# Designs tried in a protein design chat: VH-VL binders against ER membrane protein complex subunit 8/9 homolog. Part 36

Target 1, 192 residues: ER membrane protein complex subunit 8/9 homolog, of Dictyostelium discoideum (Social amoeba) (q55fm0)
Amino acid sequence: MNNNISITTEALSKAHLHSFKHHASSVNGILLGKADKNSILITDIIPLFHTQTLLPMFEVAMIQIEKYCRDNNIDMVGYYHSNQCIANELEPEPIAKKIADRLNNELNNMCFLMISKIEVNRPSGLVSIDKVGSDWLKNRKTLITIDTTSNSEDINEILKRNLQNIKESQIYDFEEYLSNPTRDWLNKSLVL
Key: E = the ipSAE of ESMFold2; O = the ipSAE of OpenDDE; V2 = 0.75 times the mean of E and O plus 0.25 times the DockQ between their complexes.

## First folded at step 14 (VH-VL; framework fv_zilovertamab)

Design p8 (from m4 with heavy chain N61A; at its last read DockQ between E and O 0.86; V2 from the best seeds 0.87)
Fold by OpenDDE, fold request of step 16:
Structure p8 (fold): chain C 192 residues (1-192), chain A 122 residues (1-122), chain B 107 residues (1-107)
Amino acid sequence: as target 1 above (192 residues)
Amino acid sequence: QVQLQESGPGLVKPSQTLSLTCTVSGYTFKEYRIHWVRQAPGQGLEWMGMINPSGGSTSYAQKFKDRLTISKDTSKNQVVLTMTNMDPVDTATYYCARAPYIWGEGRYFDYWGHGTLVTVSS
Amino acid sequence: DIVMTQTPLSLPVTPGEPASISCRASQSVSSNLAWYQQKPGQAPRLLIYGASTRATGIPPRFSGSGYGTDFTLTINNIESEDAAYYFCQQYNNWPLTFGEGTKVEIK
C-alpha cells in the first residue's frame, strides 16, 4: 500500500458531491489518476452506485471505465466508499471490501478511501482503508493530502459553493445511467 | 507484427545502476501493459514489475520495490527499467513482456522480447 | 506469495507419445494460470492462458486443464521440436509467480 496519497480539489469535490447527492445512502466509485511506487495522485473519480452494488454490473462498469482511462491517458488507482450516514465512522461494509479485493487483484497498486466528515485534522474528509492480511481496516494515521496545484481554493469553500449552486444535481453515477442511459455517468462535462 | 526489444549494457559493476530500455512496435502502445521479468542462468522466471502505458502507473514486486523504477516514453514507444545497487546475484537475462490490458484479463504474457543478458561483475 | 510447484522437473518423452506436466499452486488461483514454452536460448512463448485456452498459433496437441490448485499441461504426439522448458504462471494474486520449469527431452 502507498503511504502518500494526494487528491485534487476537483476529484475530492466530485466524491463529496456524490456522497451529498445520496446522503441517505452509501455510495461508491472509482478513483482515477496515477499510482507510483510510493505515492498515488488522484485527479478524478467515477461514481458507481448509491443503493445496491451488484457485482455483475460492477464488472460491466469497469470495462467501460478502463476504456475511458486508456482513451484519456489516466489510470484507475483506487476505490472510494461512503457509509449511509457519513457522520458515523463505521468500517466499510462487506461488499465494499469485496470490491476492494476485486480491484486490488486487478490493479495491485491502489488505494481504498472512505468518505467521512471533514475534520480539522483531516480536511479531506477521507480515511485510508488498508489491506491487512485478508482484511481491510481503517488506517487513520495515513494522511491524505489535498493537491491544490491546479486550484488553491479551500475545499470547504468549494464544497459550500457547490451546495449553494446545487451542483449535486449535475453529477451522475453508473447506477443512474442504468436507469437513464442519457445520463453522463462519466461526468465528462461536469465543471465544479 | 508485434515486437519487443530490450536494449542496454550487458555488463554492470557492483553497486552501479542498471538501465534497460524496452522498445515496442507493431501495436498501439497504450493498449497493453509492459512487464519486466528476469531469469538467472539456469533458474526460473521472476516477475519484477510492470507499467500501464496509458496513465503511467506502476507496480512492483516487493523484493525490488526499493531499487527498481519503471518508466515510459510514449513518444518513443519505450519502457525503461532502472535498478540501483546492482549485485552479482542480479546477473540474469532480463525480459520485457506484453500483457493484455483488459479488465478481467491480462497478467499473462502474450509476447516477449528476446531478452538481454546482464552480468554484474567487477 | 503463491508458490507454483511443477512435477516432474525433467521429463524424457519418446516421439509420438504424450507428455503431461503438473503444476500445483500453494493456494487457489482459480483459472488464472498460464503455460509457457521456452526453448534453449529463446524467450518464453505463451502456450495456454486461462488454464485451458490456447494462445494464437499454438498447435492443438497442446492443451491445458485444471482449476484451483492443480493444473496440467498435456502435449499429445510429442514432436522433436517440443523439446524445451515449460513453465506455469499464476496471475490470480500479486506478485505474479512462476513454476520452477520442466525440461522436456526427446528420447
Scores: ipSAE 0.917, ipTM 0.953, lowest interface PAE 0.5, mean pLDDT 95
Fold by ESMFold2, look of step 14:
Structure p8 (fold): chain C 192 residues (1-192), chain A 122 residues (1-122), chain B 107 residues (1-107)
Amino acid sequence: as target 1 above (192 residues)
Amino acid sequence: QVQLQESGPGLVKPSQTLSLTCTVSGYTFKEYRIHWVRQAPGQGLEWMGMINPSGGSTSYAQKFKDRLTISKDTSKNQVVLTMTNMDPVDTATYYCARAPYIWGEGRYFDYWGHGTLVTVSS
Amino acid sequence: DIVMTQTPLSLPVTPGEPASISCRASQSVSSNLAWYQQKPGQAPRLLIYGASTRATGIPPRFSGSGYGTDFTLTINNIESEDAAYYFCQQYNNWPLTFGEGTKVEIK
């Protein structure tokens, strides 16, 4: 397994805001960056679904994301999921495990992250879910750090400011794009 | 005309570092992943690792993880294999091969390089 | 790791006759299996992928069959140019693994 997962402030805030936009449901998306033998750096995310994940539509999204990656010199490096239910915050839903298996089969070198609340002992709000045998289990030994090289602002202040300005409403996912193709689910013009 | 061509030293001493270059032509570099596969004399083929042409993400067989690095130079259409601490058991013909970089497509190798024999001995 | 076992390891053949090579996986690989030909001093050549789909430019005398764990490469009307090593490869699981190879020789 990769033991060092790093995520940029920009990617982290986008993932949390996707979850906030759809607070009444589970959300998911794809992590983009570069995976090496001992590290994964996440530099962007692509939001996918917030109602239910239909596997055929997931496959369509993956084809488009792969082309985006080829065109922009970036790789798919993982998957994120955020649960609707407060009681089971860190337990991956069955659909999330199916998607993780599908991605692991294609990528081999990837991470599966659950989005949770930002706390003192979990400053990114992320928990790694690692493949153990045939199952996916949370693993707090995996280090998840925030890469502040391009943006050194505290993530809590970024989220607070953007929520005050309702900026999460400007984040689109693939599901929204399917309903209205003018919604840019790659969020190329988004400024947080 | 699709072509993959390995280049590098034919002889390496034990503990030294091997560096092999795979130069590709005749196709769009970013449409295929490059894999490295080796074949020891009288033995079968052994997958070593691969690199994505897009962002350069890599994956390695567990056996080689600690001493193998695969990198790319897109401007030169090149992929480089670097393997440290070579041992006589690493004597093999080394191939680069391409597989489709298309979501859901199989990981089969439609074109291979001609291979380069690397002998590790004192 | 998925172990791919080929039989036979050596296969003498007479031109014009059929030949078959077996490949067995230690666990199911579905249809994610490829076959390669490697002539002496040459690079491997893709023959079959998806267990049964001929690669571009491969003569129709080559055919593949099987699903799950048991696969067969069939060469009908063997020609002298078919003398080579033949390998199966699974791509269902990481790491990618190969059979040990079958040497086909003209007798």
Scores: ipSAE 0.840, ipTM 0.908, lowest interface PAE 0.6, mean pLDDT 90
ESMFold2 (binder alone), look of step 14: mean pLDDT 92; pTM 0.945
OpenDDE, look of step 14: ipSAE 0.891; ipTM 0.941
ESMFold2, look of step 15: ipSAE 0.837; ipTM 0.906
ESMFold2 (binder alone), look of step 15: mean pLDDT 93; pTM 0.949
OpenDDE, look of step 15: ipSAE 0.876; ipTM 0.935
ESMFold2, fold request of step 16: ipSAE 0.826, 0.831, 0.832; ipTM 0.899, 0.906, 0.905
ESMFold2 (binder alone), fold request of step 16: mean pLDDT 92, 92, 92; pTM 0.940, 0.939, 0.938
OpenDDE, fold request of step 16: ipSAE 0.916, 0.916; ipTM 0.952, 0.952
ESMFold2, last read: ipSAE 0.831, 0.828, 0.821; ipTM 0.904, 0.906, 0.902
ESMFold2 (binder alone), last read: mean pLDDT 92, 92, 92; pTM 0.938, 0.939, 0.939
OpenDDE, last read: ipSAE 0.917, 0.905, 0.903; ipTM 0.953, 0.945, 0.944

